VH-VL binders against Peptide methionine sulfoxide reductase B3, chloroplastic (MSRB3). Designs and how they scored, part 11

Target 1, 158 residues: Peptide methionine sulfoxide reductase B3, chloroplastic (MSRB3), of Oryza sativa subsp. japonica (Rice) (q6auk5)
Amino acid sequence: RGTAGRRRLQVVVAMSSSAPPPPPGSVQKSEEEWEAILSPEQFRILRLKGTEYPGTGEYDKLFAEGVYECAGCGTPLYKSSTKFNSGCGWPAFYEGFPGAIARTPDPDGRRIEITCAACGGHLGHVFKGEGFNTPTDERHCVNSISLKFIPASEDSKL
Key: E = the ipSAE of ESMFold2; O = the ipSAE of OpenDDE; V2 = 0.75 times the mean of E and O plus 0.25 times the DockQ between their complexes.

## First folded at step 4 (VH-VL)

Design k24 (from B8 with light chain S31Y; framework fv_bexmarilimab; at its last look DockQ between E and O 0.61; V2 from the best seeds 0.00; counts 0 for: pae E 6.7 > 2)
Fold by ESMFold2-Fast, scan of step 4:
Structure k24 (fold): chain C 158 residues (1-158), chain A 121 residues (1-121), chain B 108 residues (1-108)
Amino acid sequence: as target 1 above (158 residues)
Amino acid sequence: QVTLKESGPTLVKPTQTLTLTCSFSGFSLSTSGVAIGWIRQPPGKALEWLAHIYWDDDKRYNPALKSRLTISKDTSKNQVVLTMTNMDPVDTATYYCAHSLEWLSYYFDYWGQGTLVTVSS
Amino acid sequence: EIVLTQSPGTLSLSPGERATLSCTASQSVSYDYLHWYQQKPGKAPKLLIYGASSLQSGVPSRFSGSGSGTDYTLTISSLQPEDFATYYCQQYYSSPYTFGQGTKLEIK
């Protein structure tokens, strides 16, 4: 069941992590508006589809409890519980929230790009069938700069 | 330590089939994300990508040469084999094999020394 | 296919000078999947820069890359004698994967 403090912490985490994503394409802004809102590095990656240097991202080695949101539009994308260490040099997740992640084949005929379904912000790429011990056998390799980590709140002694 | 080395005939007659072997060490082509490509360079000309084989046995070919190319791997021998049919003097080039990793932006980080294949009568 | 055009075809400079080499793509290259290689006569290419701007381990810090979309640049801040070689850009965004025609850096 749970305690009062656990219930309040679970409610806060559940509201953050279980909130449905906005419909696909529901967050639309001009490139000028995105540039005004985002840092230059966030704009380069989220809107111009750049890639951050491997091993340098803020979330590459972070395994704290919480939710990862789109840095552009604030849509919840990944639960910390889906994050795993793949050794790729970028944050790796085995699944996103339902409907949060859009997939588009790359022109190379092999890679699949992942984007925020709500705003189209570039996240990275998904790889399949690599034999990781995860429920999906998928690795979502994501730029840290595309994400904003929201820590799980703790307001009580458990 | 990653090493790759190309081997095969250095002289091929027009219309013959070329078979080149890439022998490697320091990694396994059964490891997820690992791939080997073949690239050639005619004397004094630019590099040209020919074919790729991935850890999952997926194969990709340059469309300009696809009907002539076959790439295969023997994981137990740490070898990748490229076969090219109907050789022509314009196919005279140094042939390289090179290592790449999918999660590291698919760049070629280790190359074999290259083997010069001359096509002449 | 994406055609990569490198300019100039030949760049004549002296040691100590700054070299700027350009690579222009016929179509936009996403994900920074543009790489730079150095090749000396009789040798295999050597990776210098990957992902448009990331310096490969063991490569001197005088080498740097920049650019996005269709326009990319390789810069060598202060030329050393060993830097006189041919430089190739390569895109890994679209199949077939393509290389530029090369820029030959030669001693003036």
Scores: ipSAE 0.661, ipTM 0.832, lowest interface PAE 1.5, mean pLDDT 89
Fold by ESMFold2, look of step 5:
Formats: sequence, C-alpha cells, structure tokens
Structure k24 (fold): chain C 158 residues (1-158), chain A 121 residues (1-121), chain B 108 residues (1-108)
Amino acid sequence: as target 1 above (158 residues)
Amino acid sequence: QVTLKESGPTLVKPTQTLTLTCSFSGFSLSTSGVAIGWIRQPPGKALEWLAHIYWDDDKRYNPALKSRLTISKDTSKNQVVLTMTNMDPVDTATYYCAHSLEWLSYYFDYWGQGTLVTVSS
Amino acid sequence: EIVLTQSPGTLSLSPGERATLSCTASQSVSYDYLHWYQQKPGKAPKLLIYGASSLQSGVPSRFSGSGSGTDYTLTISSLQPEDFATYYCQQYYSSPYTFGQGTKLEIK
C-alpha cells in the first residue's frame, strides 16, 4: 500500500540516518525463500540481476523527501537528498548510506555492479568521473524495482 | 534517429592495410556509457567481434587480431576508424559497426548496413 | 575465452510450430550479458532479446528467452514466415566478446 503510486502529500520532513545498516551478508535466504516473498519482477531484478526498462520505474522521476530501502530486505540504502536527475532513465543517487552498498567489478572491468550489502540484492551499477555537479561525481544507477521509498513523516518536529 | 554507416575500400590486396570508417548520427561518443564496436562476418560464416572503443577512450581488441587492429575516434566528426594491417584472403568479410550502451550491458542495439571487403590478389 | 555453442545447427520447422534454440556457454555468464540476434540474408543482425529474457522494443511477443549460468534458450511460440532466419547468441561478459556459431531456422 505505501508505494502504491504517486501521492502528493504535504509533509513535514525530519530526516535521520544515524542507524548503521545491517552487516554485509547478514540477511541470508535461499532463492526459494526469496521467490516466495518477492514479486516476480522484484525477484527478476534483485536476485536474477535483471534491469527494468529505462524511464519506466516508479521512482525514476520521484524527488519527494524520504529514504529508499532495499525492496528485498528493507535495509536503508539512499537518502532522497542524494537523488539527482542524470537523464539515464533510472533513479540516480550520488551516495548511499555508509556500508549499505557493495561494489563488484564486472569481469570485463567496464561496469561496476552495486548490490545491497546486507542481502546481496542487485541494485544496478555505479559510474564514476562523469563530471556531474554533485559532491561525489558518482552515479548509482539503480532499478526502481530494487527500492522501496519511505516518505518522511508529517508529524516530525519541524 | 540513431544511424551508423561503414565506408572504405571494397577490394584490398593481400598484405595491404584496410581502413574503415564508421560514420554515425543520433548520439555522441563523448556521452558517458556509449561505445562503438566492430564486428565482421565472412561469407556464410558466424559473426566475429573485432574491437570496441568507449566514450572515455578505452579500447578493447579481439586477442586473436590485436596485433593487426587499431581503433580510434573523432568525436567532433561523429566517426570511428578501424585499421587492420596485413590483410589476407581469409579476412574477406562483411564488416559492421554497431552502437552499444554501458547501462544496457553493451548489447549491440543499432547496426550499420555493413560493407563487404574482399581480399584477393 | 567463453565459447558459445548453439544447438541445433539447423532447425527445420513449419509455420505455426514452436521453435526452441539453445545456447551453451563454456563458462558461466551473468544473464544480463547474454543476448540474442536475428539475421536475415543480406541484412545486418537485429537485436531480439537482451539480458537473456528481456524483449527488445518492436520484437513480437512470440519471441522469448530464458536461462542462466551456462544454459540459455530462445523460444518462438508460433512460427511466422518472417521468422525463418539465422539466430545468434552473444556474450559481453568477458573479453573476447563472442557470438555463437548460429542456428539456421529454415522452412521444412
């Protein structure tokens, strides 16, 4: 229900990122267990390392305040404040929460896969040195289906 | 629209150097993630990858042919040039250039029409 | 080097039949890097399937792909006259980037 579509709410945002992510590899399930709890498309992307079609993801054009969690295990991955418009057709972030994102170079050395460090769920790829005017000049190019957006609470103290 | 077209000689003598040009439009090779590959196909045979050049000027060559191949780009002219030295009759093939993108796992989504290069004495 | 072996070499079928083409890799390949192309005589290859199972825009839904690791399959659920062509699998996982030798799908 919470990510059922775009809703334009008036929210008062109080953001926190003080809790560390679960340790790498701390979320272990068999592929059968993952398949039982993930939607078919989530399983295809998170476990089978698929890619959603560009420009089709729920969060591609979303810039609301909140936190993006791993759709598989719920680990916080990105703050909305790190999201930017890169024009790639997928949600783009310049930085994840410390320790939340694992990187693995592909064998050809061209692309670097990014995964949820806790459960190994496939997120997409990270690209460096493209010249974006962001603090890191990195682009985490992430499938929307790998993410679950948690909006900021309107009841937060200012 | 994305288009690619190969140009160069159609007849080459053994030992000569082949120079092929890929002229393209609808994209820029300076754009992050873009690559141009060269693939050949001898008559009636399978496709064989030759080389890639990437937006950041990284270059990859088929190891079996690496000593004979050079790839370069002129981003301002929207061209990629492939040079293959010491041509031999076994190199007779249709030569294609093709576009690929990094975030799409570098599959070849757009191809030129191909140019047949015959190597004979 | 990852060798892609396609089977069968030639497949003779009638329109309306189901075609199953296999591609076996000599080493495991991430399926995101396994692609399928169609080639008709005198024409450049055309991308059909990328990432083992994702259908390229404009390709009819009768085409589908599956597989992981070393074993991949292209399926055409009900053959149309325009589907008689040669099909190639291709990997971009590890250099040299290789194609299979092709499966020629011909009218019986």
Scores: ipSAE 0.069, ipTM 0.647, lowest interface PAE 6.7, mean pLDDT 85
Fold by OpenDDE, look of step 5:
Structure k24 (fold): chain C 158 residues (1-158), chain A 121 residues (1-121), chain B 108 residues (1-108)
Amino acid sequence: as target 1 above (158 residues)
Amino acid sequence: QVTLKESGPTLVKPTQTLTLTCSFSGFSLSTSGVAIGWIRQPPGKALEWLAHIYWDDDKRYNPALKSRLTISKDTSKNQVVLTMTNMDPVDTATYYCAHSLEWLSYYFDYWGQGTLVTVSS
Amino acid sequence: EIVLTQSPGTLSLSPGERATLSCTASQSVSYDYLHWYQQKPGKAPKLLIYGASSLQSGVPSRFSGSGSGTDYTLTISSLQPEDFATYYCQQYYSSPYTFGQGTKLEIK
């Protein structure tokens, strides 16, 4: 009677240790350096705090699985699972990665600007209490130009 | 199509209160991000922002005129009302209401035709 | 308050010429909060440029905006007869949301 030793396949759940988000301000470049590496449109939005025209952004209607990184510094900002269709004309997320998004109230306190915490690149604005059926009821309204989408199949860094 | 129209008295006596109504169509002030502002322009002079009201009933006033201004909305009627107290001849101007969207840096993309208000004895 | 100073006060040009209008802010204004309007006599202002450089829908491509910080520019590459009007810059960065005093573009 051969005792078939049940090899317990220890599924080592490789906890992909998501590298902690880079500390705020970890990416520092001069405006001239940014201008040299960014496209004119990227520079306009990320560094001059412009806004893309609604409905024209590459990622406005994209809902594929992956991660959105800062187009400037490559820092992960948003999971595709937090993306939702707000109908506003820009990519909308209800939360970013912990510590990845900096918030700065506008001078009049009406709007809150969101930026990449790592490089200070302008992303857009966050709005609250609009009644969306999301876990946070916040809408990170983000310029597509400020983002780079990394499909889940290519996401080796998370 | 978005339209705005100002209505109210065209002649006001000094010290009286001006009440202007902005009637609009093509959008709702219940829509998130929508705002209506009032801007005036004295004859031959520059534009001056007076007040804003937002979809969530937040209100902003020109600090120099805040004590004299009140803005309110009736969403069901698609109307915004501006009141200005203690009118003076210096307040003679064309008054405009205009649509803005907070998602888009608060520019005024649609304007009423304006109404000339003269303050005179 | 942020004072917007436009220059020149009056600009006299001929059709086909390039027009350059300046708007200088008393303090830095975020790029996205500087706008340009056109106003013709007896009419309401019309939005031309929003966010310093974004062309409003329906505005001819001969109009363009540029600048940052305290200095902004509206450019008309080749003036058309219908372009002769008063132009205003406006900031919505901080209250009160002020306009420039305007530049009158007149036909030479």
Scores: ipSAE 0.595, ipTM 0.835, lowest interface PAE 1.0, mean pLDDT 93
ESMFold2 (binder alone), look of step 5: mean pLDDT 91; pTM 0.926

Design k25 (from B8 with light chain S54D; framework fv_bexmarilimab)
Fold by ESMFold2-Fast, scan of step 4:
Parts: sequence; structure tokens; C-alpha cells
Structure k25 (fold): chain C 158 residues (1-158), chain A 121 residues (1-121), chain B 108 residues (1-108)
Amino acid sequence: as target 1 above (158 residues)
Amino acid sequence: QVTLKESGPTLVKPTQTLTLTCSFSGFSLSTSGVAIGWIRQPPGKALEWLAHIYWDDDKRYNPALKSRLTISKDTSKNQVVLTMTNMDPVDTATYYCAHSLEWLSYYFDYWGQGTLVTVSS
Amino acid sequence: EIVLTQSPGTLSLSPGERATLSCTASQSVSSDYLHWYQQKPGKAPKLLIYGASDLQSGVPSRFSGSGSGTDYTLTISSLQPEDFATYYCQQYYSSPYTFGQGTKLEIK
């Protein structure tokens, strides 16, 4: 149907960051609720701040076109175009979608934790000033298990 | 293969300065995120962190001892040096150096064997 | 300074039994910065668990860690003879980076 076709295009455009960013803390659940909907490994990383073993993540070496969403709440976090090869054993991005990534410095000021701004799910850490040739001079080092990759639609390119 | 080894005097007199060297292989302290720490353990007592040096030459010291401690690196020799002034018998301990990584939350994954330093007259 | 208090100070058990070791922080730390080490007499400490719950490569699956905030636990599900050692928790959340006083696991 024509209504269905228009809705599909609208949904694809919304998923590509034309929609407003979700408010910080807009997805709140108890620990018990998160345990019910997440796998044990997702819960360990997203809610308990676990770290996956270097070089083992599903997205460590993936460079296909698409969007990386929060595995916990589905919020779009990173465009594939911001992903780069840092060689450090985890997916690396030089910036997130506006307002999507929250930052919390540790008390010593060396590390900065990054989380999904909408649900608080742990992603990893951001590192600055490492000399990577990126627009931000930042490396968002992210657990693959914290992310869900959504491949680019053929309909979005036409 | 990552290895670290401490070296220096095993006997020090009270009021003297202790200088310990950590020699390492299997990694570079010029690599982003790499850090080396010094930890000591008096006989039969708990571990105590002393100082840390990072790849970018940032340095951290235990505030209880910072006036007595200096940490430095020589990346061309793969060495980190710790200096501690005004030694006292209470400083008798096994001194360790250990490797850590910033993006792995600085846990100490590789340790030297330790060197026992005895402070007595 | 964050003080880490381990309990019990000494735990006497037999092979095959379950060991539970506690580490309490004087203030909340991020679990990502809480680590556990094993130390045998005359040897350097060996990393067992990092980030409260992540098992270091080569460490047997009978070891597990859990906790958040101020309360952390190391569990050994079925003790083997080689597990009798002293265990230390450590926080790297805030300088000075501190270790607990240790729990000595000794054979009964």
C-alpha cells in the first residue's frame, strides 16, 4: 500500500537521526526488569559495567554501513561512518549522535566512562589526545555486546 | 611475552635514599594507555601502592609518601626508576613493579618477582 | 582515601568446600575498578578477577566475582589444594589506589 510505503520511508529517516535525541534518563528500569529482558552477558556489561575480552567482540572488525544502537534500550548511539580502526581490540568511534552518549569522569580525571544517555547502559570509555587521525582526536572504545548493529537499508539510499 | 624485573640494593641504612629499577620486555611504555606501577609489601603485611607512571609521562604518587618518592622512565632502555628518600626500618618490604592498561581499568596483569629491601643499621 | 576491608581475615576450609570472601569499600566505587588478586607465599600477586566479575584468562571457572557500590565478593565454588593462598581486593577508582588487608585461605 501507499500508506505502508510512506511509513517505511518515514521510519528509515527517523532511525537515521532526523528524530530528536531521546532525553537523558528517559529509559528507567529496575535491576530485576533489566535481568528479565537482557541476556546474562548483556546484563553483566550494560548494568554491571563488565568488559568483554579484547579482540573477541562481534563488531571489533565490522565496517559495514549502518547504525549502532544501545543493546539495552535501542537508542541510536553511533553512525558506522564514525567507526575507525584503532587496533585496540574493541570497536572504536570518534563521536556519537548528539546527546546520545553520557560522560562521567573518574575521580582522578584520567578515564571518562561513556554510557547510553537514555538508559545508563555502560558502553566503555572515551580516550583523548592519542594522536589518531580523526576529526575529534577522541576514541570511544566500546564493548560490542553493548551495541546492536542495524545495517543500512537499500531503500534509504535511493 | 610480557616480563618485568626489579633490581637495586637489598640492604639500605636509615636516612639513605633507595633507587630501584624496573626492567621490562614484551611491551612499550610509549604505547598509548600503558602504565607501570610500584607496589610494596612489608613482611607478613598487606600490599601498598606507591607510585604510577603513564605512557604520556603523567605521574601519580601515594600522598602518604609523595614527598619521598620520584618515579621516572627511560623508554629507550625499557626501564622505570623509583627513588625513595630518607629510608627507615619501617620501609623494609618486598618492592614490586607491575604493568597496567588504561582501557583495561588499570588492573595489574603482570608483576615482577619482587625485590626484598631491608633497612637496618 | 578509600579503605577496603576484607572479611574474614582467615578462613579455614577443606578441599571441595565453597569459599566466599568479602571486600567492603568505605565509599562507593565503580565496579569496573575493583580487582582481585591471589598471592602464594614468596610469590608476586596474580590477577584473578578484574572489574569485579571478569575472569582473567587462564583462571579456572570455579572462581567468580560479584558486587557493586561498596560490597564485593569473591567465590571459589569447589576448593582445590592449589587455591589455599592469600586473596587481596584492590580499587583503582580513586588515588591513592588501595588494597584490602587480605583474606588468608588456609587448609583445615
Scores: ipSAE 0.391, ipTM 0.755, lowest interface PAE 2.3, mean pLDDT 88

Design k28 (from B8 with light chain L55R Q56A S57T; framework fv_bexmarilimab)
Fold by ESMFold2-Fast, scan of step 4:
Structure k28 (fold): chain C 158 residues (1-158), chain A 121 residues (1-121), chain B 108 residues (1-108)
Amino acid sequence: as target 1 above (158 residues)
Amino acid sequence: QVTLKESGPTLVKPTQTLTLTCSFSGFSLSTSGVAIGWIRQPPGKALEWLAHIYWDDDKRYNPALKSRLTISKDTSKNQVVLTMTNMDPVDTATYYCAHSLEWLSYYFDYWGQGTLVTVSS
Amino acid sequence: EIVLTQSPGTLSLSPGERATLSCTASQSVSSDYLHWYQQKPGKAPKLLIYGASSRATGVPSRFSGSGSGTDYTLTISSLQPEDFATYYCQQYYSSPYTFGQGTKLEIK
């Protein structure tokens, strides 16, 4: 509940779908700098493109109201309202905030990697055309460790 | 319980065609993201990937062997079939089929027991 | 194709020692697509490490993986008798999907 807490909540609340996307690469650090500020598990997933074990993630079964930020740089990535139950064993979202998620096809020509556009942190992969009843027909399958959940405040729920 | 098992001839003459069947249970190849691969291993040598078939019927082949390989699935029978033409003694190997998932980065989490195919006159 | 080179080809050690096995890719791969398998004589390979550093279910904590880009390492911190086997790295980053030539871990 300090000034820093109020500023974080204010930034989250101010974000909207019409806001300009963060510039690609707006958060730049060397890998050595990332390793110094991230936990070993966060570094493994966000910087070395690791994958957490299915069903073990902190946010796999969380459906509270709020915003999911990049655990590395704090950029808002997903609204809780886009989260759905896909049964994959990881948190699943059908869309990110505009411009927040970068997409890179894997060289195998099948998978598409998703990363935080601002810092390049690895999130997971997006899958298309699976027939889920969502507005996008996309499933963003995301490591919980790549995310930090910011609960909606009592005031913002109004 | 996920299980896979290879079946087919154990002895093949040079120039003949090999047909192997992978029969599986505990999952469906109609489930999005599911894939089955074929891998072989000559006696005392390394593993070599041969082919993959995916839930959406996409097929990938090792380019070194592509002209000789055909992979197909029968989802209703829970079977994947690999055909390899013009067999040669150097193709003597244990042949495995294995399960993988697209959202698990295609690692092979379940393998068949393998079937040794000997190619000789 | 991406060639995976494992070294050493054979590693002779005693129980209780640390084993370090390397896998070098001919070009950079995503660590998410680099996996390690253990194979005992007459048996199918068993998944050991996936995504360079994650232990598969039931794999003891003495096994660890690390690396990124072209250089990957499998470490066994204190060898047990059941660990003497052949170890293969594999990449699924780019087709054709390839395995290394294997490192045979044998009792000294």
Scores: ipSAE 0.326, ipTM 0.723, lowest interface PAE 2.6, mean pLDDT 87

Design k33 (from B8 with heavy chain S32Y; framework fv_bexmarilimab)
Fold by ESMFold2-Fast, scan of step 4:
Structure k33 (fold): chain C 158 residues (1-158), chain A 121 residues (1-121), chain B 108 residues (1-108)
Amino acid sequence: as target 1 above (158 residues)
Amino acid sequence: QVTLKESGPTLVKPTQTLTLTCSFSGFSLSTYGVAIGWIRQPPGKALEWLAHIYWDDDKRYNPALKSRLTISKDTSKNQVVLTMTNMDPVDTATYYCAHSLEWLSYYFDYWGQGTLVTVSS
Amino acid sequence: EIVLTQSPGTLSLSPGERATLSCTASQSVSSDYLHWYQQKPGKAPKLLIYGASSLQSGVPSRFSGSGSGTDYTLTISSLQPEDFATYYCQQYYSSPYTFGQGTKLEIK
């Protein structure tokens, strides 16, 4: 029987102040290269702009302290402190790290797509003006499969 | 449980105006991201999108039919109304209303049963 | 407008066989906005696949979708009697939102 390789027990949380986000477009791969390193479901969502079924995502109801990274390239995207319960069936955040999230209007002009600025991976959409009691009045509605949660260690708390 | 049902006249004379009502339950059209579309299907032919109304009262119409179509909502009654002017025999079709959500790329996940509207003298 | 062309127009197969249905768009669409519906005679359409490849809740796993850009495919891995119906692709990428002409899956 084969076993998994050695795993690290501690995770370092990359904060905006200690590790600036990569420049926009700094992580580039062909779609064939992405397909080789991503799971089929991650490829469908991150590269082909798919959407996971509402209420099924790993992070939909998670409110633990930590950082959410892009599942494709590892760029820090959201602090857990910006996550809130919007009831949409996907993880919701009211803001990303500075420069981490790119915005592109959909062709119909109604929705604004959000992507990882570094690699272009599809995250979901941002919605504005819904009256949520948050600092931005924005809801970044994000696929769990687009994200990797990195728990905060007690040693890294500021 | 989401349900939608179309109602209105089943027979319309040429040149008359058709008014169809979509009555729904299990959701509110005042909820952010909710939209209702109207789709028709002539006998033996493909589906044709007609119009959409969104939670914020934004309205979209098929450009081929825009001059003839009006869509409106009554949020208090859970109803969406479609009006189509100057009916012609080629407008004979089953008319459907369907639910969609903005954050789900507006796919039609729940449909009414459809109402057949025949246009003849 | 974006025209969706489905092929074949009619597909005659037996239960247990694999069905492959194509949908080609006249211009590139985002796969997030390409959806597949099943329609049985006298019934409203039923959503099967959304965003080109996501299986709608309650739809059997024998249904799958794939594709990007202009070329999309719906596959039924092992046909059951209840699968004989007409299938439509739809794009919600650009107004007017269009459907293909349909592929009728019929018993051989």
Scores: ipSAE 0.042, ipTM 0.634, lowest interface PAE 6.1, mean pLDDT 86

